# Designs tried in a protein design chat: VH-VL binders against Myotubularin-related protein 5 (SBF1). Part 3

Target 1, 134 residues: Myotubularin-related protein 5 (SBF1), of Homo sapiens (Human) (o95248r204to337)
Amino acid sequence: SLPVSRCSVALLFRQLGITNVLSLFCAALTEHKVLFLSRSYQRLADACRGLLALLFPLRYSFTYVPILPAQLLEVLSTPTPFIIGVNAAFQAETQELLDVIVADLDGGTVTIPECVHIPPLPEPLQSQTHSVLS

## First folded at step 15 (VH-VL; from k1 with heavy chain Y100W)

Design m3
Fold by OpenDDE, fold request of step 16:
Structure m3 (fold): chain C 134 residues (1-134), chain A 122 residues (1-122), chain B 107 residues (1-107)
Amino acid sequence: as target 1 above (134 residues)
Amino acid sequence: EVQLVESGGGLVQPGGSLRLSCAASGFTFSNYYVHWVRQAPGKGLEWLGVIYSGGNTDYGNEFTSRFTISRDNAKNSLYLQMNSLRAEDTAVYYCAREPWTKWGRPDAFDIWGQGTMVTVSS
Amino acid sequence: EIVLTQSPATLSLSPGERATLSCRASQSIRSYIHWYQQKPGQAPRLLIKYASQSFSGIPARFSGSGSGTDFTLTISSLEPEDFAVYYCHQSYSLPYTFGGGTKVEIK
């Protein structure tokens, strides 16, 4: 499990970059809603696994669905925090989500809504982490 | 004018390698998804793979081990590295642009290059 | 992978006639179907996207319809320049796939 987790974390950093991954990490820790989008189901699964691995040893206790079936898209309207992966073909159903952080794994971008405020890592941890991972 | 221009095609022996290039004008590759599509003589279109704006790639199952798509942002060019070429790889190879949509909703291919011919033969 | 079946394989018509081309998907792809025109020695050209949205610069005689598994491209009145091969393409799921094409030829 360790090698798989390490690979997933490394892949997440390669796909989104250090800054974005740290933002998602802090978002998850502060109980925000995180949505991954991708055309690849494998990429969704790996990304969710990677983020979960970063939270170790904390046990994520909120909704965790690496690949959300199309029949369950209403779950995205939940008021509780979540880490969810959705195929990009269903992106239209996610457009009205105003309080959800969206990570586009294919495009390599993270979109944080204006109403969502993610606290940064405390200094000097932020700078040190960025320096070490760069 | 927005256009794509493929190059690098030619005659290659079975088992050989070839790298095709796709040069973009009028737009920046890094802002778009770009696909490779081929067409064997007298046959239909076949999707080979895609490179996303973030640099990630996906391939058809039969190409993932032999083909690699890459991009040079400085040259605004895309590449298709083809290894272990076979006779059935003989085709015209196109690069095609997928217009940008926020968060990557799948779209059609709106701009195509003229294609470059690859012939694999002994 | 999703298989797209186009019919007929060949359609022989005269200028001014109505052309109806079919594309059937092996499973539902919602509206993620696109149509291209290809003439000999040329690259494909986008005509219709998302089943029914005309692409910029495409003549009004071209139209698309359908959802789920059955899709249709219609040319209301064939012009001489419309005789070509037409392909449907799905972008619903990877790997992306094309239909086998319909050749519209002059009778």
Scores: ipSAE 0.878, ipTM 0.943, lowest interface PAE 0.5, mean pLDDT 94
Fold by ESMFold2, fold request of step 16:
Structure m3 (fold): chain C 134 residues (1-134), chain A 122 residues (1-122), chain B 107 residues (1-107)
Amino acid sequence: as target 1 above (134 residues)
Amino acid sequence: EVQLVESGGGLVQPGGSLRLSCAASGFTFSNYYVHWVRQAPGKGLEWLGVIYSGGNTDYGNEFTSRFTISRDNAKNSLYLQMNSLRAEDTAVYYCAREPWTKWGRPDAFDIWGQGTMVTVSS
Amino acid sequence: EIVLTQSPATLSLSPGERATLSCRASQSIRSYIHWYQQKPGQAPRLLIKYASQSFSGIPARFSGSGSGTDFTLTISSLEPEDFAVYYCHQSYSLPYTFGGGTKVEIK
């Protein structure tokens, strides 16, 4: 059987593709706000675990909520970094988040707001990581 | 003209397999979420599952082990693979389109095919 | 899974009458309810989405209302072409489900 963290990483790449996952990885390393959206609670949990596993051995020190209850949606407005998953049924409540990177696990897209800058990995590391993962 | 056309229905023996096709035209198929819905004779509508533009799928509870939804965006086609068919799978099978929305707000089905009949009997 | 209970199962009415069709969800689905019309031998046709938004090209006599668990489709004055089966559909939580339908038939 495969380790849980390896399965979650593989799922993340299948859901979003290599370019999008690398963007999320860089966003997490540079302490940005990452929101996952999906109709599936399982996909939300798996994606959050996958991103965290990809950061290993680095420890993620900010807010990590794989499935945010509807009652706590105001957490998305916090000024601090996070990795949070929200069910797509509450997508309308997330539409006015100005500085949040949105990973749509069902559509297979990552949207980076215009006001957010994600530094790329240094050129040798980015090329090496992309080549190994392709 | 925006349309969906199902095909591949017919008579199948119990325990058999069948693959249904749904051909899309008049819209950018790869951007849309598409669903399978069935209706047994004289009965209501039953949601079978969805395939998203990102390629993931979700299914109705009873269908996850026997039915597989797939898509081929190059051919503008949606598929339903049905295995281990039973008499209760006898139904008209529809494909249905969900409108595109930013970040996939769950929506209704705005375009339906005309359906294809599957009969499971000896 | 969310169960949608439509009532009544059958409405027997005359042309010109007002039809009121109910759909009750087993838990709150906010406004993620949609209504379809189906005539014999045809595919369903979308009428109302998100409880109250009329779909394009649908006659004004069709309207929807409700929030949470209780939803209503109203046909203000029945026309001959309105005698059909009507289904509600929730898109709030997987797996998506339909109600059992309400048949509107001529009295």
Scores: ipSAE 0.763, ipTM 0.885, lowest interface PAE 0.9, mean pLDDT 90
Fold by OpenDDE, look of step 15:
Structure m3 (fold): chain C 134 residues (1-134), chain A 122 residues (1-122), chain B 107 residues (1-107)
Amino acid sequence: as target 1 above (134 residues)
Amino acid sequence: EVQLVESGGGLVQPGGSLRLSCAASGFTFSNYYVHWVRQAPGKGLEWLGVIYSGGNTDYGNEFTSRFTISRDNAKNSLYLQMNSLRAEDTAVYYCAREPWTKWGRPDAFDIWGQGTMVTVSS
Amino acid sequence: EIVLTQSPATLSLSPGERATLSCRASQSIRSYIHWYQQKPGQAPRLLIKYASQSFSGIPARFSGSGSGTDFTLTISSLEPEDFAVYYCHQSYSLPYTFGGGTKVEIK
């Protein structure tokens, strides 16, 4: 429902900040790989839901797995775009992710690899968004 | 010197509230995860909750409704707000530092405070 | 939650003897187990992290091994200052949990 989506979006902004969330939003729109990490499965689910909600009314048509089982970590090596959540305890079992944007929900950080270029939101949309959410 | 110092412990009646403090020196809290762990007299260690570098928190299931962890970056201090205290909450309360690792990989608690004693009794 | 079972509850040994402490997890925790030493009236002290990595400043006589569900802390030759309670701790999944502890006491 709309209220749930609003809550998820607001939570995502609180956890990662406006700049990071907008980066993830643009990343998802431009078909990049987005990985959420957290020790909390609830946090992973909420974050993925929040990002998906931001894409409305567009339907995300690529791989979407809010909570990836440890047995399926190989999925992270897929060449196609994805939004995936993984428990932070499993990161040691993952291969080096050279082209994946990693959002650490616990630490509140987003890491964009050097080879990944996310286009910024067009002005004045970016500035307006910052102003409204600040 | 890297150090954690707990304070705020004391005697409180059942149903009462108490806020514990954990002051860090020699390092900045925002670069670490910090946990609260308690130990009842003559018993083992019990994990209460954690505050991550980003400010998010997680708690043990039995503490989520009564305990709240918060941080003051300006004071480089951590807090544990305890409400609706019970006799079984009587314990030494420790704050413990967890080093930050890449993307928050769980790590051990490398620095502990000396603890502060909380006694819940009528 | 993940339950950590430590054995034995009490280990009575003499200085110079080898101490072997066990910690078993109710499910696989990979290597996300850590060992602490606690002396009376003191806070816990980290000894071993990630099952086998010695923490800085810890004497070489302390070592850890194991993976999955079975873990061991070994003190190759007990020193008088090693008589204390030892706890294992898992950081594999929330909520984090500790073992019940093993008391190493002097025989």
Scores: ipSAE 0.871, ipTM 0.940, lowest interface PAE 0.5, mean pLDDT 94
Fold by ESMFold2, fold request of step 16:
Structure m3 (fold): chain C 134 residues (1-134), chain A 122 residues (1-122), chain B 107 residues (1-107)
Amino acid sequence: as target 1 above (134 residues)
Amino acid sequence: EVQLVESGGGLVQPGGSLRLSCAASGFTFSNYYVHWVRQAPGKGLEWLGVIYSGGNTDYGNEFTSRFTISRDNAKNSLYLQMNSLRAEDTAVYYCAREPWTKWGRPDAFDIWGQGTMVTVSS
Amino acid sequence: EIVLTQSPATLSLSPGERATLSCRASQSIRSYIHWYQQKPGQAPRLLIKYASQSFSGIPARFSGSGSGTDFTLTISSLEPEDFAVYYCHQSYSLPYTFGGGTKVEIK
């Protein structure tokens, strides 16, 4: 009964929590680099789909690769924004990523590099958004 | 001393349910991924599933409908809820810890409990 | 599902002999293979992680090698305490799996 994109949004909130999802939403709106990590290919695909659904009606025009194969890990060094998912088994094979926001779907955390600034929603709107979305 | 201790095993009738516990001590349990592994008498090891520090779970394909892994970080405890038990579920059940790694790199199981025996009737 | 095939199923040797245990994966798992020892009535004990990395406190006679699909555990000179069952385990892809085991027994 629920549209697939709405189910993916709900799942994203369950996996990361409302504060973390709002951070990713703001990061995508401000054209930052977002990397999802998980041991589950299904969680990677669902999370990428969920973030895209949150951006609707905005058409995402940058690199979007829900499951990046190990052979193409150098794509993560591109200078342009992206939303990419990588299996946790493959990340140890890459250089440290200095400007990439990492969403760990298994650990339930979002890590924002020190050199990257993503403004949060203003406190009244952030609290109101948490209430509406919770 | 770092250790895991399973409990809750015993004799149960087919179709019954049983909840196994795994008590952790000597480390910060909430940061670690923890697994259940079983071994039927005279057989090899069988991976059942994992619960991550973020609370998500993954299971072996045959266990997704009948078994549920959960954790209570306040009690440093891992649980395995087993429903609709069958004779082939008779086994020693182990909990096992995976070391913490940066960015979640999959690792071996460095700490194992002693196991708890589950016998399903027959 | 990645199948790990261990061979031989049973290895009958005397103390002091060299043991060579094989584990073959049904697809490449890079180096995400781990080795455990299990004695009767005991839990498994981690020996080698990531194909060749000795775990803390494991005797030097235990070593691992291989990459891709073919992996080997070697015990350079068997001690009486080494007669046990050995399992390989892959952590490359869900669901995680174990090999069927190799029993190392006294001849």
Scores: ipSAE 0.738, ipTM 0.874, lowest interface PAE 0.9, mean pLDDT 89
Fold by ESMFold2, fold request of step 16:
Structure m3 (fold): chain C 134 residues (1-134), chain A 122 residues (1-122), chain B 107 residues (1-107)
Amino acid sequence: as target 1 above (134 residues)
Amino acid sequence: EVQLVESGGGLVQPGGSLRLSCAASGFTFSNYYVHWVRQAPGKGLEWLGVIYSGGNTDYGNEFTSRFTISRDNAKNSLYLQMNSLRAEDTAVYYCAREPWTKWGRPDAFDIWGQGTMVTVSS
Amino acid sequence: EIVLTQSPATLSLSPGERATLSCRASQSIRSYIHWYQQKPGQAPRLLIKYASQSFSGIPARFSGSGSGTDFTLTISSLEPEDFAVYYCHQSYSLPYTFGGGTKVEIK
């Protein structure tokens, strides 16, 4: 992959940690809604690019808006999957998001709503089993 | 009692380096965003930067290359590494806390330390 | 970078008078403006956040107003302890900035 894509992936793991990034990867593969929040537009763009790069060679075909303008916040309420970034200065104007996975790039957390189920990857389970047996 | 206490100020020569510390107590430090702000003698307040609970940082435009903010949550401590110091860096340096919210709006600074004086002169 | 312009630079008043301090932003910052008081030799003290929300423990004589670009801090009746420097601060857009301050001094 391109050097920029590899840098964006590394940044994503550094910002959120392995467990959180794998959750976002599984969420994107299973057509869930992913929202990135940050005070930095650059971090929003880098995180969205990083998640997209992790999906390669799969092509993401749903809504992809790395930086959503405040005028278009209603897009977060659509029924279709997305990967969207919103600046933290505007998050207070979003409606209650019952089915959106929120990745807080400044807080370093990923919040999965209780009504959302994301299946684990076989590889993380296999790695965990290998570690326990060692 | 919620407190922030700065230390590590003093007299340094131009071109030198200095590391300031900020010790936090009375709150769950690891969840909070913390800032450095300075004030030159007789002048106003100048925002230097922030470190978030997730470990990312953002800086004021003039400080991106010379200053580094870090935190050690195990020690409840915030640090400011200053390199290539110049006379215009002479100031009182404050650490300041931003109130915690889960996904909250960017907020004011509700708790400030007493400040530590840095003098760059020779 | 968003510039905050405070006026006047100095406000000379007597105890009991009403003080009106202005802060103007170079672009809209919605209500992401905060006000601090600083006495000589002390750290700043938060008074008002988000333009008009009084911080806990702040006397009722302090109030804030405005939105967009024009913001005001009002002290309805000056007390002796209110003679200090006041700063506005925006948290709308990085990098965060402070105004130049308004010194409220005894006439």
Scores: ipSAE 0.726, ipTM 0.868, lowest interface PAE 1.0, mean pLDDT 89

Design m3
Fold by OpenDDE, fold request of step 16:
Structure m3 (fold): chain C 134 residues (1-134), chain A 122 residues (1-122), chain B 107 residues (1-107)
Amino acid sequence: as target 1 above (134 residues)
Amino acid sequence: EVQLVESGGGLVQPGGSLRLSCAASGFTFSNYYVHWVRQAPGKGLEWLGVIYSGGNTDYGNEFTSRFTISRDNAKNSLYLQMNSLRAEDTAVYYCAREPWTKWGRPDAFDIWGQGTMVTVSS
Amino acid sequence: EIVLTQSPATLSLSPGERATLSCRASQSIRSYIHWYQQKPGQAPRLLIKYASQSFSGIPARFSGSGSGTDFTLTISSLEPEDFAVYYCHQSYSLPYTFGGGTKVEIK
């Protein structure tokens, strides 16, 4: 289990970069909504697993759906925190979300809405983390 | 003005390797998704893979182990590394641009190169 | 993978006639279907995207319709330059796939 977690975390860093991954990590810890988008279901599953692994040993107690079925897209409007993966083909249904952090795994970008404030890691932990992971 | 130009095609023996290039003009590759598509003589179109604006890639299942797509931003060029080539890999190879959409909604291929011919034969 | 079946394989018509090309998907792809035209010795050219949206610079005689699994490309009145092979393409799910093509030839 540990090697699998290491691989998933490493992959997430390769796909999104250190800064973005740390932002998502802090977002999840502070009970924000995190949405992963990708054309690849495997990429969605791996990314969600990677983020969950970073939260260990904390047990994520909110909605966790690595691959959200198209029939359940309304779940994205929930007021509670979540970590959810959605296929990019359903991107149109995600545009109306104003308080959701969106990670585009294909493009390698993270979009944080203006109304969402993610606390940064405290210094020097932030700088040290960047140094170690670079 | 906006165009794609493939190069690197030619004759190669079975089991050999070949690297194709795709050069962009009039736009920056890193802002788009770019695909490789091939067409065997007298046959239809076959999707090989894609490189996204962030540099990530996806491939057809049958090409994952043999083909690799990469990009050189400095040269505004795309590459297709093909290994362990087979006779059935004989085809014209196209690179094709997919316009960017917010968060990567899949789109059509709006710009195509003229293709480069690859012949695998002993 | 999603299989796209185009019919007919060959369509023989005269200039001025209406051409109707079909593309059927093995499963629902919403409107993520695109149409290309290819002439001998040339690269494919985008005609219609998302089932019914005409691409820039494409003549009005080309139109697309359909949703879910059944899609149609229509050429209202064939011009001499329209005789070519037409491919449908789905971008709904990886791996992306193309139809087998329909050849529109002169009768």
Scores: ipSAE 0.878, ipTM 0.943, lowest interface PAE 0.5, mean pLDDT 94

## First folded at step 17 (VH-VL; from m3 with heavy chain S53T)

Design n3
Fold by OpenDDE, look of step 17:
Structure n3 (fold): chain C 134 residues (1-134), chain A 122 residues (1-122), chain B 107 residues (1-107)
Amino acid sequence: as target 1 above (134 residues)
Amino acid sequence: EVQLVESGGGLVQPGGSLRLSCAASGFTFSNYYVHWVRQAPGKGLEWLGVIYTGGNTDYGNEFTSRFTISRDNAKNSLYLQMNSLRAEDTAVYYCAREPWTKWGRPDAFDIWGQGTMVTVSS
Amino acid sequence: EIVLTQSPATLSLSPGERATLSCRASQSIRSYIHWYQQKPGQAPRLLIKYASQSFSGIPARFSGSGSGTDFTLTISSLEPEDFAVYYCHQSYSLPYTFGGGTKVEIK
């Protein structure tokens, strides 16, 4: 499982960049809502797997749905933390997400709402992580 | 004026390689998704692949191993690298622009190039 | 992949007549269907997006309807310049696909 996890993590960094991935990592650790968007189901699955792998050896205990079916879009309105992947074609059927961190895998961007505050990694862990991953 | 111009088409032997170019004017590629679509003589349209604003790509299943889409932001140009060409790859190749929507909601192709003809023959 | 079936393959009509073109999807694609017009020797031109939204600069005689699996492009009164091939396109799921096209020709 280590090689697969390594590949998924590396892919996530290539897709979103170091800063964004670390933001998502901190977001997940601090029990925020993380939504991945993409037109590719494979990309969604890989991204969610990658983020989960970064949390090792911690076990993520909140809602984890790499590919959310269109019938369950209402789950995005839950008040509890989650890591969820949704096809970009379904976003028209979603309500406005005010407190959800959105990672657009196709666009390579992470959007953090103004009301969401993600704590940064403590120094010197922040700088060391950047140095090692660069 | 917004325009796409394809180039690089021509005659190539089976098994050969060819690189097509798509030059944009009047807009910046990095703000749009851009697709390649081809049309064999007297046939319909076939989607080949897309490059997203983040630089990722997706392809039709039959093209993943032979075709590669890339972009040069400095030249505001898109490329289609085609390897191991076959007779059935003979077609007019179009690049087409997809307008950006929030978080990449799929949209139609609003601007097309004039196309460039590729002929694969021995 | 999602298969789009267009019918009829050929539609023979006279100027001034109403044209009705059908596009059927192998599975539900919501409203992620788009229509293009193509004339000989030219690139496709976008007419309708998201099943029913007219693209900028498109004459009012062109309209689209439908949802789920069945979609229709209507030309209320054919003009001489409307005789061309029309393609439907789905952007609901990768890989993106086109219909086989409907040729609207002069009767």
Scores: ipSAE 0.888, ipTM 0.945, lowest interface PAE 0.5, mean pLDDT 94
Fold by ESMFold2, look of step 18:
Structure n3 (fold): chain C 134 residues (1-134), chain A 122 residues (1-122), chain B 107 residues (1-107)
Amino acid sequence: as target 1 above (134 residues)
Amino acid sequence: EVQLVESGGGLVQPGGSLRLSCAASGFTFSNYYVHWVRQAPGKGLEWLGVIYTGGNTDYGNEFTSRFTISRDNAKNSLYLQMNSLRAEDTAVYYCAREPWTKWGRPDAFDIWGQGTMVTVSS
Amino acid sequence: EIVLTQSPATLSLSPGERATLSCRASQSIRSYIHWYQQKPGQAPRLLIKYASQSFSGIPARFSGSGSGTDFTLTISSLEPEDFAVYYCHQSYSLPYTFGGGTKVEIK
């Protein structure tokens, strides 16, 4: 039977493209805040699982909430790293998120705030992963 | 002038296929989510699905197996591929634009095409 | 799937009267309800979005209200061009749905 995590990784690359997924991977490894947005709860769950699967065998020890309820949106203001998914219907109710990397699964974009700096993968690993994954 | 124009409707036999087109002009098509909506004669509006700028789609539950939405941003065009057509698919088919917002807050449909008629009968 | 129930199905009124159209959702959709007008042989046109926000260029006699599950479109004083079918539409949860429509007709 096919592992669900491998299918979720493939979906993540299909939705965001190689460059964007590598940015999210580096962000998660360097303990940044990652927010997924989508109108589809299934896409949110799959994307969060996909990013977590890319981190394997590393255990993710920070806040991991694939689908954050509207009542708990204040969690996005926490000073600690996270991987969180929020339905796009609640995006307008969020406060300004200055240090959060936003992955828009419907638009196919990743927005890295100007104040956030993600270390690149060491060369030649960065070049090798780009070519292999393309 | 912001405009959507559907085409490709016509008469088709049950079990047949049709591809509808929606031509966009007067706006940056590649930045907008675009929807298909249909209306059977004398009936209400029925949402068929959406295609996002990232290329993903979502469909009404009854349409996921027979209908496929696609877009060609180079041609400013939206398409609806309809297969295994049935008499109950007889309707006017509209394309509709959703206003652009950062990160895609779900919105209403601000621009509609004139519609194209599909008739499924023997 | 969220069901939108519009009532009445038909509203027979004279010019100058107030029209009150109801749309009820099968679960809370907050304010993610939108209203459209459709005249015979024409595409729908957007009137009100997010329950109460008037779309650009829509006459002030059209207004919307409500939140949660119960929503209303009001036409304060009917003009001859307002006799049409009106639809509500929710964008809260996929799949998106429309109500069955309210026909506003003369007499």
Scores: ipSAE 0.763, ipTM 0.884, lowest interface PAE 0.8, mean pLDDT 90

